# VH-VL binders against q9h9l3: the designs that were tried, part 360

Target 1, 176 residues: q9h9l3
Amino acid sequence: PRKMVAIDCEMVGTGPKGHVSSLARCSIVNYNGDVLYDEYILPPCHIVDYRTRWSGIRKQHMVNATPFKIARGQILKILTGKIVVGHAIHNDFKALQYFHPKSLTRDTSHIPPLNRKADCPENATMSLKHLTKKLLNRDIQVGKSGHSSVEDAQATMELYKLVEVEWEEHLARNPP
Short names: E, the ipSAE of ESMFold2; O, the ipSAE of OpenDDE; V2, 0.75 times the mean of E and O plus 0.25 times the DockQ between their complexes.

## First folded at step 21 (VH-VL)

Design x57 (framework fv_nivolumab; at its last fold request DockQ between E and O 0.93; V2 from the best seeds 0.89)
Fold by ESMFold2, fold request of step 23:
Structure x57 (fold): chain C 176 residues (1-176), chain A 122 residues (1-122), chain B 107 residues (1-107)
Amino acid sequence: as target 1 above (176 residues)
Amino acid sequence: QVQLVESGGGVVQPGRSLRLDCKASGFTFSTYAMHWVRQAPGKGLEWVAVIRYDGRYTYYADSVKGRFTISRDNSKNTLFLQMNSLRAEDTAVYYCAKGTYRYDYTGYFDYWGQGTLVTVSS
Amino acid sequence: EIVLTQSPATLSLSPGERATLSCRASQSVDSYLAWYQQKPGQAPRLLIYDASDRATGIPARFSGSGSGTDFTLTISSLEPEDFAVYYCQQSYDWPYTFGQGTKVEIK
């Protein structure tokens, strides 16, 4: 059986006016929520806006950060051949400059059975914070220190586990 | 019921080495950054070093770079400070301190140990 | 490195009085500033972090304010247990630094 991991990334602003989202942290956890990878990543471009209120990234984190090309190689080695779970995961893959096979991708922002468990419209795109509070009775992304990609990846995996059997059967019957 | 207990302090001659231990309990040690902070007798506080929850990231004050090494053993809930080439100006009470935020190594120190005295004198 | 200068060096007050302690940074530290209390023979205790947020279990009489270079710790009505040394600490940049301390003593 394929191994399953959850990923979450934090981005900073690069490019004109800091509008480009560039990878600055990546966290990967296994099925049990154990941390497999958690690195601060130095974008190849100048950082214009750390976006710290949301990203949790400060200039101190960049002092010993892994250069993007090296970090990307490390991350892709972990992801290859695995089922990868994330929340709005297309943003993470875009920041990684990577496309994971759709058949091996699980996006907790687009799983109707998960929304149903939360008493939310099945078509709605619900935030990770909202789903985690409703279904796991936990608060994430609290305070002014920004998001923790480790906590977010762990929450994403726990949410997926709530619907894993049903959703894996659905995907087997309806290949992406 | 967070508890941090330092040990390993004592009197040593300049140029010698000493290792400090800090045993932690009452929190999930393996998810928090840990710090060393020192206070010379009758003086203020000086930050010494930090280590991230998994040991991957460290940073040192300039006064100790190249001489001190911070490390941790998460299986034993223990933080270490290896102090080489000790100087008279390293004389201080050494505190271990818990970082405020899970899975980060920046921030503040919400719990402190009682401290252990290191005296460097000839 | 960022130098934090506290004033006054000593503040002599009676129980029930309002204490105002100042911390000035040599450059902006945004809101990345904490305040600690230290009693003789004891380790420091975190009071305020992120300039104005009280740490868990800290009484409401302690409040912090400021941003950039100028910060204030206020104790609205001094209790007997509040007579101690107070330190500010910045976490804006490496290395982290502390102010030299303000001693609050009974008059």
Scores: ipSAE 0.826, ipTM 0.921, lowest interface PAE 0.8, mean pLDDT 94
Fold by OpenDDE, fold request of step 23:
Structure x57 (fold): chain C 176 residues (1-176), chain A 122 residues (1-122), chain B 107 residues (1-107)
Amino acid sequence: as target 1 above (176 residues)
Amino acid sequence: QVQLVESGGGVVQPGRSLRLDCKASGFTFSTYAMHWVRQAPGKGLEWVAVIRYDGRYTYYADSVKGRFTISRDNSKNTLFLQMNSLRAEDTAVYYCAKGTYRYDYTGYFDYWGQGTLVTVSS
Amino acid sequence: EIVLTQSPATLSLSPGERATLSCRASQSVDSYLAWYQQKPGQAPRLLIYDASDRATGIPARFSGSGSGTDFTLTISSLEPEDFAVYYCQQSYDWPYTFGQGTKVEIK
């Protein structure tokens, strides 16, 4: 239970017309919500769209940002061997160009008991913002300043903790 | 209620050093960036430095770069400004200011202390 | 650095009048501009951020507008407590910079 970390990443647009989603910030928190990692990351390609309204990433953040390859190594070192909790975490892993074992992955966007607790359809994909508000009575991603990957990671961990026992038992009986 | 209280100001000779402290309360200090902003007597505002919530990112105005160091102790809710090689033009009221956005070191200054006066003179 | 130029330097008005303050940036700052109020002997107070968003507790008579290089702070009807110095500040790029200030004084 305490060998778990939660991750949330922010992406910017690179490549032609900014359609490539590139990692620009990654935050990792432990079971208690303590920040283990929080870095702004410099994509290998020129940033075309900061997507600031959503990502919270600004040009200023890239001045001393950690190069992607370096950051990726740091992040992978933290994630290796851990149960990694995230929301729609496939996007984070994609941005990281990383594959984490399914058996060690927890995606809060695909946990039916969590949706049930939130009075949502079990097979629906609910937003982190919605679940956080409904189940934690906390507002995240407020305003126009963009997301905070730290807050989002913390919220994700807190949400998972609500269903941890039930879900871990389920996974034990039904390993992916 | 957010409160920021600066201390450590005084009169010093050029070339000397001085450390300013800023005690924060009324908010989760360890989750916000903090800034120093100064104001020379009868003059406008000048941004001095910023430090991220965890201290891992810092930026300085060119006028103080290499001489001033911004730091923080989150366990004590305290922001610091170590000022070395002080010059006459560093004479100012120094304000500590809270960053507006949680876990972000960019943005604005939503709360200010009352400032502490630093006078550099021979 | 980005230079912010405020105008006018001094604005003399009477209570109840409309105040219009200008801040011009040497280059585009998008909407990353704030306005501060400073009364004599006091610390600055945030009024507007992101060009047009009012800070918490700020009266509705204060409004900000503009984007890019030209910004305006408007006080729809001056109250006695509004006579102060007003500064604009950009957060678009390092270093952060302030305008030189506009003094709103009583006529």
Scores: ipSAE 0.930, ipTM 0.959, lowest interface PAE 0.5, mean pLDDT 96
ESMFold2, look of step 21: ipSAE 0.811; ipTM 0.915
ESMFold2 (binder alone), look of step 21: mean pLDDT 94; pTM 0.956
OpenDDE, look of step 21: ipSAE 0.922; ipTM 0.956
ESMFold2, look of step 22: ipSAE 0.789; ipTM 0.910
ESMFold2 (binder alone), look of step 22: mean pLDDT 94; pTM 0.956
OpenDDE, look of step 22: ipSAE 0.924; ipTM 0.957
ESMFold2, fold request of step 23: ipSAE 0.814, 0.826; ipTM 0.917, 0.923
ESMFold2 (binder alone), fold request of step 23: mean pLDDT 94, 94, 94; pTM 0.956, 0.956, 0.955
OpenDDE, fold request of step 23: ipSAE 0.929, 0.930; ipTM 0.959, 0.959

Design x58 (framework fv_nivolumab; at its last look DockQ between E and O 0.90; V2 from the best seeds 0.87)
Fold by ESMFold2, look of step 21:
Structure x58 (fold): chain C 176 residues (1-176), chain A 122 residues (1-122), chain B 107 residues (1-107)
Amino acid sequence: as target 1 above (176 residues)
Amino acid sequence: QVQLVESGGGVVQPGRSLRLDCKASGFTFSTYGMHWVRQAPGKGLEWVAVIRYDGRYTYYADSVKGRFTISRDNSKNTLFLQMNSLRAEDTAVYYCAKATYRYDYTGYFDYWGQGTLVTVSS
Amino acid sequence: EIVLTQSPATLSLSPGERATLSCRASQSVDSYLAWYQQKPGQAPRLLIYDASDRATGIPARFSGSGSGTDFTLTISSLEPEDFAVYYCQQSYDWPYTFGQGTKVEIK
């Protein structure tokens, strides 16, 4: 049986006026929430806006950060052949310049049984913060310190576990 | 209740080595960054070093780079400071300090130990 | 390395008076500044972080303000337990640095 990991990324602003989103942190956790990878990543372009209120990234984090190309290689080695769980995971894959097989991808922002458990419209796109508060009774992404990609990846895995049996059976009957 | 207890201080001659321990309890040690901060007798505070929750990122004050090594053992809830080539200027009370935010190591120090005295003299 | 300069070095006041402590940075530290209180023989205690946010359990008489290079700690009405040394600390860049301290002592 395939191993399952959860991923979350944080982005900073590069390019003109800091409008381009570039990868600056990536965290990967296993099924039990143990951290498998958690590195700060140096974008190839100059950072214009750390976006710290949301990203949690400060200039100190970049001092010993891993260059994007190297970090990407490390991350993809971990993801290959695994079921990868994320929230709005397309954004994470875009930041990594990577496409994971759809059959091995789980996106907690688009799992109808999960929305149903939260008493939300079944096909709505729900935020990680909302689902986590509603279904796990936990507050994440609070205050001015920014997001923790480790905590977000851990929350994403716990959310998936709530519907894992049902959703994996659904996907087995309805291959993507 | 968060508790940090330093040990290993003492009197040592210049050029010698000493290792400080900091035992942590009352919080999930393995998810927080840890710092060392020192205070020479009658003087102000000087930041010494930091280590991230998992040990993968460290940084040192210039005054100690190459001589001091910060490390941690999360299975024992213990922070370490290995101090080599000690100098008179290293004489201080050494505090371990907890970083404020989980899964980070930057910011501020919300909990401190009571400190351990290191005296470097002949 | 960012130098933090505190003034005055000593502030002699009576209980009930307002204390105003200054911290000036040699370059902008945005709002990444904290204030600590230290009593003789004790470890420092976090009062204010991010320039103006009170740490858990800190009384409302303590307030912080400022950004960039100029920061202020205000104690609106001194209590007997507030006579101590106060340090500012920046977390804008490595290495972290502290000011040299302001001693608040009873007149």
Scores: ipSAE 0.806, ipTM 0.913, lowest interface PAE 0.9, mean pLDDT 93
Fold by OpenDDE, look of step 21:
Structure x58 (fold): chain C 176 residues (1-176), chain A 122 residues (1-122), chain B 107 residues (1-107)
Amino acid sequence: as target 1 above (176 residues)
Amino acid sequence: QVQLVESGGGVVQPGRSLRLDCKASGFTFSTYGMHWVRQAPGKGLEWVAVIRYDGRYTYYADSVKGRFTISRDNSKNTLFLQMNSLRAEDTAVYYCAKATYRYDYTGYFDYWGQGTLVTVSS
Amino acid sequence: EIVLTQSPATLSLSPGERATLSCRASQSVDSYLAWYQQKPGQAPRLLIYDASDRATGIPARFSGSGSGTDFTLTISSLEPEDFAVYYCQQSYDWPYTFGQGTKVEIK
């Protein structure tokens, strides 16, 4: 099997006025979409804004949530040495306070062939929801319950698989 | 269509054990949390327990904590409730219920089984 | 635990009339409240979730409103099949709890 995983994180608001994005859930799936990791995570600081309509995170999810430091260690262990696929993945890595090698990172929000396939401008930043609908005919992030990081990670992986061959060839010729 | 079918109910004496099963169909069972809710005869509804889609998280009502165990077998689309040290006050119709949101064991109960009656009597 | 108190205990009405049911929480549950209908010998059925969202297949005559501690279920025009017991339920915090129920009976 390919050493490739997809990651999606949900963040809540901490700090003054809740402007700091803190990791509150992380989901990791393998190439086949199987869940390798899915945990609710307790930020080190008081949560000011759960951002539920977007994050899907609720107060009760934090009751037995994994402390951030512990979760971070678990997640990094999974990501180490793998090609990591994500959508706007810089936000996930920022929340994780982690830097994955650029050469081993795939951001579906910045893959021109993917946008082209979806009849979108190649250099535009399209949402995961939009691309998933256009290319997979699947609805994600529906309703008012917020996002599901598992579904989003799965969708991200599926989207990447559509352009994997072309993109990997491109990267081989043009290494970052 | 979503279907939930409970089984295993019956009459038992106090202190005995009983296991309830709930067979699910019509949805991807392994991606939803599941709940048990009970209703004593002629009484209201009482939440009993929840288990996350992957079985890694469980919560219980204080009234059953330490005595009841919720579990699941996703390969068989089946939810379980192991009830030990049964008491008269555990007498109720037990419903299995599907959590509303995929990959989220919180929320509401959008589908219910028909229920199975558990009677604890000396 | 969060206690939900429903009122009235019994509501006697005729078909075609408007029914208004109340559910009050001992503390704020934000909008994490649902309403269920239960007929004799049947399992409960989800009507409303998130205080005001109608569940799939639920007729438009059912509506929910409220936030925080005070919630209302309204049946705009009662149909014969609407005479049943109605429960509210909060999903704000563990343990999940139900109201004691309101019986809507035919006058």
Scores: ipSAE 0.900, ipTM 0.950, lowest interface PAE 0.5, mean pLDDT 96
ESMFold2 (binder alone), look of step 21: mean pLDDT 95; pTM 0.958

Design x59 (framework fv_nivolumab; at its last look DockQ between E and O 0.93; V2 from the best seeds 0.88)
Fold by OpenDDE, look of step 21:
Structure x59 (fold): chain C 176 residues (1-176), chain A 122 residues (1-122), chain B 107 residues (1-107)
Amino acid sequence: as target 1 above (176 residues)
Amino acid sequence: QVQLVESGGGVVQPGRSLRLDCKASGFTFSTYGMHWVRQAPGKGLEWVAVIRYDGRYTYYADSVKGRFTISRDNSKNTLFLQMNSLRAEDTAVYYCAKGTYRYDYTGYFDYWGQGTLVTVSS
Amino acid sequence: EIVLTQSPATLSLSPGERATLSCRASQSVDTYLAWYQQKPGQAPRLLIYDASDRATGIPARFSGSGSGTDFTLTISSLEPEDFAVYYCQQSYDWPYTFGQGTKVEIK
């Protein structure tokens, strides 16, 4: 199997006025889209805003959610040594309070060939939903139920696979 | 089209065990949470249990907790309900129901089986 | 658990008339409420979810409204096939619970 995984996280609002983004779900899939990890995660602080419309996180999900510290350890164990693909992945890593090596990180929100393929400006930041629709003809993040981090991670991996060869060659010539 | 077919119902004495099966088709079974809902004769609906798409999360109604076990075999597109220590009040038509949201075990029940009758009587 | 109370218990109406069914929750369920229709000898059918969203294939004469603790299912003009028992259900918290049902019968 390829040493590559895709990650997507959902965050809820904690702290004053719910402005702090805290990890509440993390999904990791392998190169084939198989789910390696999918857990609801309990933030260390009181949840002020579930942000359900976007996060898909509901109160029920927190009943048996994995404590953040435990989940973080599990996730880091999976990510260590792998090429990690994500969309706007800096947000995921921030929520995880984790720094993955830049050389082993692939952010589909910053891949010019991917945008070009989608007839978008190469230096623009396009949404995962938009790219997925344009390039995969698939609808994600539909309805009012919020996001599915599993679907989003799968879509992210599929998008990257479209430009993998070209992009990896580019990175080899231009290491970050 | 989505189809759910329950089986395994019958007449049993109190204290006995029974296993219900629900065969699913017409959708990607392994990506949805599944539920059991029951209805006593001439009565309303009662939620019984839920299991997440991967089987890692389960929840039960207090009335069946410790006696019933919900499980699934995604390779066979089948949902199960193992019912132990059955009581007269467990008498009901048992429905398997599909969760509405992919990769989410919360929500509602957008498709139902025809139900299977379980009668617990001495 | 969250208790859902439906009213009236029985609603007697004629075809073509407007039906209004109520569901009240013992505590707020936000908009996490669904309505189901059940005919004799049949499994329930999802009509409305998230308080006001119509399920796939459900006729436009069915509509849901409300939030918090008070919800309403409206059938604008009853068709003969609409005479059945209707249940509300909350998905706000475990355990999921149903109302006791409202029977819509022909007058």
Scores: ipSAE 0.921, ipTM 0.956, lowest interface PAE 0.5, mean pLDDT 96
Fold by ESMFold2, look of step 21:
Structure x59 (fold): chain C 176 residues (1-176), chain A 122 residues (1-122), chain B 107 residues (1-107)
Amino acid sequence: as target 1 above (176 residues)
Amino acid sequence: QVQLVESGGGVVQPGRSLRLDCKASGFTFSTYGMHWVRQAPGKGLEWVAVIRYDGRYTYYADSVKGRFTISRDNSKNTLFLQMNSLRAEDTAVYYCAKGTYRYDYTGYFDYWGQGTLVTVSS
Amino acid sequence: EIVLTQSPATLSLSPGERATLSCRASQSVDTYLAWYQQKPGQAPRLLIYDASDRATGIPARFSGSGSGTDFTLTISSLEPEDFAVYYCQQSYDWPYTFGQGTKVEIK
């Protein structure tokens, strides 16, 4: 059985009117929630909007941030060969300019058994905040100081553990 | 309750070194950024340095950059300030301060120790 | 670095009066401003952060307002325990800086 990690990213606004989402923080945790990686990342393009209320990113974070190309290499080295858990994880991979094998990808926003445990429509896309409150009785993303990618990655891993046995068996029977 | 207890202050001659310790309790030390803030006798507050919850990011005031080193040992809930090449201008009460936000090192200081006095004089 | 200038240097008022303390930044700090109270021989205590948010356990008589360069701490009805020095602090940019303080004296 393969090792499993959870990832979460925070994005800032680049491009016209700050509407392009660019990677500014990435956190990776192991199965037990221990932090394996947590770095601020300097986008290759000018930051137009830090989006701090949601991203938690301030200009101070960028002073010693790792350039995107270097950070991407570090992150991909950690992800290679592992089952990667995330929430709406395609956004994280898009920001990394990376494709992870579908058979090794787990997205807590699209797991029907997890929705069922939360008494939510089986095929609905549920927010991480909502699932975490319903199933773990925890509040994340509280206040106006932004999200913590560490907290979010940890919550994502705990949510997956609730359905891990059932969902891994389902995927074994139904290979992508 | 949150407690921060500084130690290691004293009287030293210019050019010498001191290390300050700050022992933390009453919160999950390993998830918060920590700061040093100093106050010269009869003067206002001066921010000195910060370290992120995991020790991987630090920043220093220009007045101490290259001479002071902030560090932490999360297994012992202890923050450190190594102070080298001390000058008379470094004479102050040194406060240990807890950052407000988890898994970050920016922001404000919601809990403070009572301080330890460092006097740099011949 | 960002200079914070507090006014007045000393504010002499009676218990029950409204205290208004000002902090002006040399450049915009958005809302990244905090207020601290410090009594003689004690460490500072956080009152207000993010310009207007009251810290845990701080009485409702303390309020903060402002953005950009001009900020105000208001004590709606001064209590005897409120005599102290008050400092503003910005967290907009490195290095973090404090104002020089406003001493609030009860007449």
Scores: ipSAE 0.825, ipTM 0.919, lowest interface PAE 0.8, mean pLDDT 93
ESMFold2 (binder alone), look of step 21: mean pLDDT 94; pTM 0.955
ESMFold2, look of step 22: ipSAE 0.796; ipTM 0.911
ESMFold2 (binder alone), look of step 22: mean pLDDT 94; pTM 0.958
OpenDDE, look of step 22: ipSAE 0.919; ipTM 0.955

Design x60 (framework fv_nivolumab; at its last look DockQ between E and O 0.84; V2 from the best seeds 0.85)
Fold by OpenDDE, look of step 21:
Structure x60 (fold): chain C 176 residues (1-176), chain A 122 residues (1-122), chain B 107 residues (1-107)
Amino acid sequence: as target 1 above (176 residues)
Amino acid sequence: QVQLVESGGGVVQPGRSLRLDCKASGFTFSTYGMHWVRQAPGKGLEWVAVIRYDGRYTYYADSVKGRFTISRDNSKNTLFLQMNSLRAEDTAVYYCAKGTYKYDYTGYFDYWGQGTLVTVSS
Amino acid sequence: EIVLTQSPATLSLSPGERATLSCRASQSVDSYLAWYQQKPGQAPRLLIYDASDRATGIPARFSGSGSGTDFTLTISSLEPEDFAVYYCQQSYDWPYTFGQGTKVEIK
């Protein structure tokens, strides 16, 4: 069976007005929630907005942060050949400037059975925080300190596990 | 309840080495950054060092850089401070302190140990 | 390093009175400022973090305010157990630093 990992990235704002989302942290966990990768990442451009309240990224995290090009190589090495689980994962891949095969991608923000289990409309886009609370009775992204990409990745993996069998069967019958 | 218990303090001569231990309980130790903070007798607080939850990142105050090493054993819920080339000015009560934010070695110190006294004198 | 200067050095007050403690940073620390209480022979205790957020279990009479370089800890009505030394601490940048402390003593 193919190995599965979950990924979550935090982004900061770069560019003239800070509107460019640049990777600043990436966390990858395995099927059991063990951390395989967790690095703060230095964008190639000047950070204009740390977006700390959401990203959890602070100036001091960038002191010894891994340069983007190096981090990207490390991350891609981990993701290659894996089933990659994420929430709204297109944002993570965009920040990574990477495209993972659709057939090997699982986005928990677009899994109808997961939403159904959470008593949400099947075609709605629900937040990771909401799904995690509803289905796992766990609070994530609490407070003003911002997100923890490790916790978010772990929650994402746990959510997927709830519907893994059903969803994998569905995908087998209906390959993307 | 969160509990931190320091040990290893004592009296040593200048130039000698000493290792402090901090045993943690009441929280998932392996998911928080840990700090050492010291306080010279009758003086204020001085941050000494931090180590990330996985031990991969450490930072030190300039006053101890190159002489002190912070480390941890998550399997034993224990934080360490190896102190080499001790000086008289290192005399202080040493506190281990828990970082406030999960999977983040930055922030504040929400729980402290009782401290252990290190006295460096000739 | 960022230097935190607390004032006054000593504050003499009676139970029931309002205490106002100041902490000034040599440069902006945004809101990354905490306050600690320390009683003789005890470890410090976190009171306030992020300038104004009260730590768990801390009485409502303790409040923090400020941003940038000027911060204030207020004890609305002093209780006998509040007479202690108070320290501010910045977490904006390495190394983390503390103020020199303000002693709140009974008049």
Scores: ipSAE 0.918, ipTM 0.955, lowest interface PAE 0.5, mean pLDDT 96
Fold by ESMFold2, look of step 21:
Parts: structure tokens; C-alpha cells; sequence
Structure x60 (fold): chain C 176 residues (1-176), chain A 122 residues (1-122), chain B 107 residues (1-107)
């Protein structure tokens, strides 16, 4: 069976007025939630806004951060050939400047059976925090210190496991 | 419930080395950053070093950079401080301290050990 | 590095009085400021983090306020166990630094 990983990224603001989202942390966990990769990443452009209240990224993290090109290579080597699970995962791939095969991509923000389990509208885009609290009875992204991409990736994998059998069978019958 | 127990302190001559250990219990050691903080006799607190939950990121105060090495063994719930080229000004009680944030190495020190005394004198 | 200057150096008060301790940073630390209490012969104890949030198990008589460069720890009514040295600490930037301490002692 094909290996499955979950990914979550944190972004900082670069470009004019800090409006461009650039990768500053990436965490990858395996099926059991063990951390396979967790690095702070130095964007190739000047950081205008750390967005710390949401990203959890501070300037301390950037001091020994891995340059983007090097980190991207490391991350893509891990992702190649695997089913990759994420939440609103198109944002993570955009920040990585990468396209992963749709047939190997799972997005917990767009899985109708998962929304049904949470008593949410099937086609709504639900936040990771909300789904995690409702379905896993866990609080993530608490306080004003920002998000943890490790916790978020772990939560994303656990959420996917709730619908994995059903959704994998659905995708086998309805290839994307 | 959280306990941090330092050991390895003692009296050493200038230029020599010591290794401090800190054994942790009562929390998931492998998910928190850990710090060393020291206090010279009768003086205030000085932050020494930090190591991230997985050991991949460290940072040092300028006063110890190049001489001290922080490390951890998550399988033994143990934090280490290797202190080389010791100087008289390194004389202090050394505390290990737990970082406040899971899967990070920034923040504050929510739990402290009772400390171990290192005395550097001839 | 960021210097934290505490005032006063010593605060002589009686039980039941209000204590007000100041910490001033040499540059803005946003709200990344903690307060610790250290009693004689003991390790420090976290009181306040993120400028104003009370740590687990800390009595309501302890409160923190401020942001940027000016921070205050207030003890609304001193108890006998509150006579100790208090340190502020910033986590805004490397290296982390402490203030020099304020000793709260019995008058």
C-alpha cells in the first residue's frame, strides 16, 4: 500500500506591504503522527510581516532557517510518490511552488463525509480548528502565540483517518 | 507532577570541562523545547541556551557560544549541557527549564529544576 | 541584545499593601514579556507570561500589564509568601534576557 503523509505550512508576508505569502515553516508527519520533517524556512525575499499571531513565526526562527531552495528540495523528496494529506492544501503547494498529482492529494477542507461527521454543510469549507474540536475533542491554534504546523499536520492526519476507508474507496471509483 | 532534576555540578579548575544532565518527568519531553538558565551566587538570572523539541535547532547566549553545547536524548528524557573551556565567570547555579510551547523553542520557562552548582576556581 | 531595567531595585512594604513593579525594555518587545518570582533558596517560578496572562496556579492578586517597552507587575495585596525577588524576561529576540530583579521585602 502507498505511503501517506500529512503536511502543514506556515507563511509570512513578503513583497509589497507584506501581501505575498511565503513559506517559513513546513511540517510533515507520517500516518502515525510521527514527525518526518519540521524546518523553519528562510524565504528568498525580505520578510515584511511575520504574521506571528497566526503563523507562530518570529524573527528568532529565521536566524538558522534553511534557505527556501534547499528546503523545497528536501520537502519534495519526501512527498514524491506519496498520498499527501492537508487542509486547504492548495495554499501549501502554492507556497512550495509545487504541483502534487491530484490523485495522490487529500484535502480535509473538501471532504463531504468529514463535514457530515462534524454536522456541517457538506460543501462548506470548515476550518481545521473547528473540525479538530468537533471531531477529535482537541484544541489547536490556541492563544496569541500562533499556529503549530506540527500539531496542525497531526490533526489533519487524524481527521482524514476518520473517513479514510470511505473516501479512498470513493476516489478509486471516481478518479479525480 | 512536572519534575526537572539537574546533576553533574561540582568544583573544577578554569579551562576544564563539565557535563550537566537534566532528567525530566511528568510531561512529554520530546514535544517541548528545553533551556538552560544560570544564576551566579548573589546575582540575577542569565539565559544560557535553548534546544528545540527534536534537537534540530539551538541558540546560545554570546557569553557561552563556542564553549557550551546543549543537546538532548528524547529516548532517555534527558537534557545535557557540555561546558568546555570553563571560566571563573561561569560559576553559577545552573537550572534546566521547560519551554512553554509545544513543538517550538521560543517562549518562556514554565517549569524549572532546583539547579546544580558549578564552581570554577583553582 | 535587549536590556530590561527593573525599578525600583528594592520595594519595602508591609503585608496587605499593594506592590507595583516596573520593567522597561531598551526596545519594543511587543507583549513577549514574562514575570518570575524567586524565593530565597528556590528556583524561579513563572507568574505572568505574554505580558498579562497568569500562569497555572498563580493567585489572582498577581496581574501584569503593558506592551512595547513599559511593563508592570502588580500584587494587589501582599501576602507573607510574596516577599521575594521578581524578574522580568523578554522572549522577543535572541538572546533572551532578564531584568536585574526587584526585591520585595518586609518594611
Amino acid sequence: as target 1 above (176 residues)
Amino acid sequence: QVQLVESGGGVVQPGRSLRLDCKASGFTFSTYGMHWVRQAPGKGLEWVAVIRYDGRYTYYADSVKGRFTISRDNSKNTLFLQMNSLRAEDTAVYYCAKGTYKYDYTGYFDYWGQGTLVTVSS
Amino acid sequence: EIVLTQSPATLSLSPGERATLSCRASQSVDSYLAWYQQKPGQAPRLLIYDASDRATGIPARFSGSGSGTDFTLTISSLEPEDFAVYYCQQSYDWPYTFGQGTKVEIK
Scores: ipSAE 0.801, ipTM 0.913, lowest interface PAE 0.9, mean pLDDT 93
ESMFold2 (binder alone), look of step 21: mean pLDDT 94; pTM 0.957

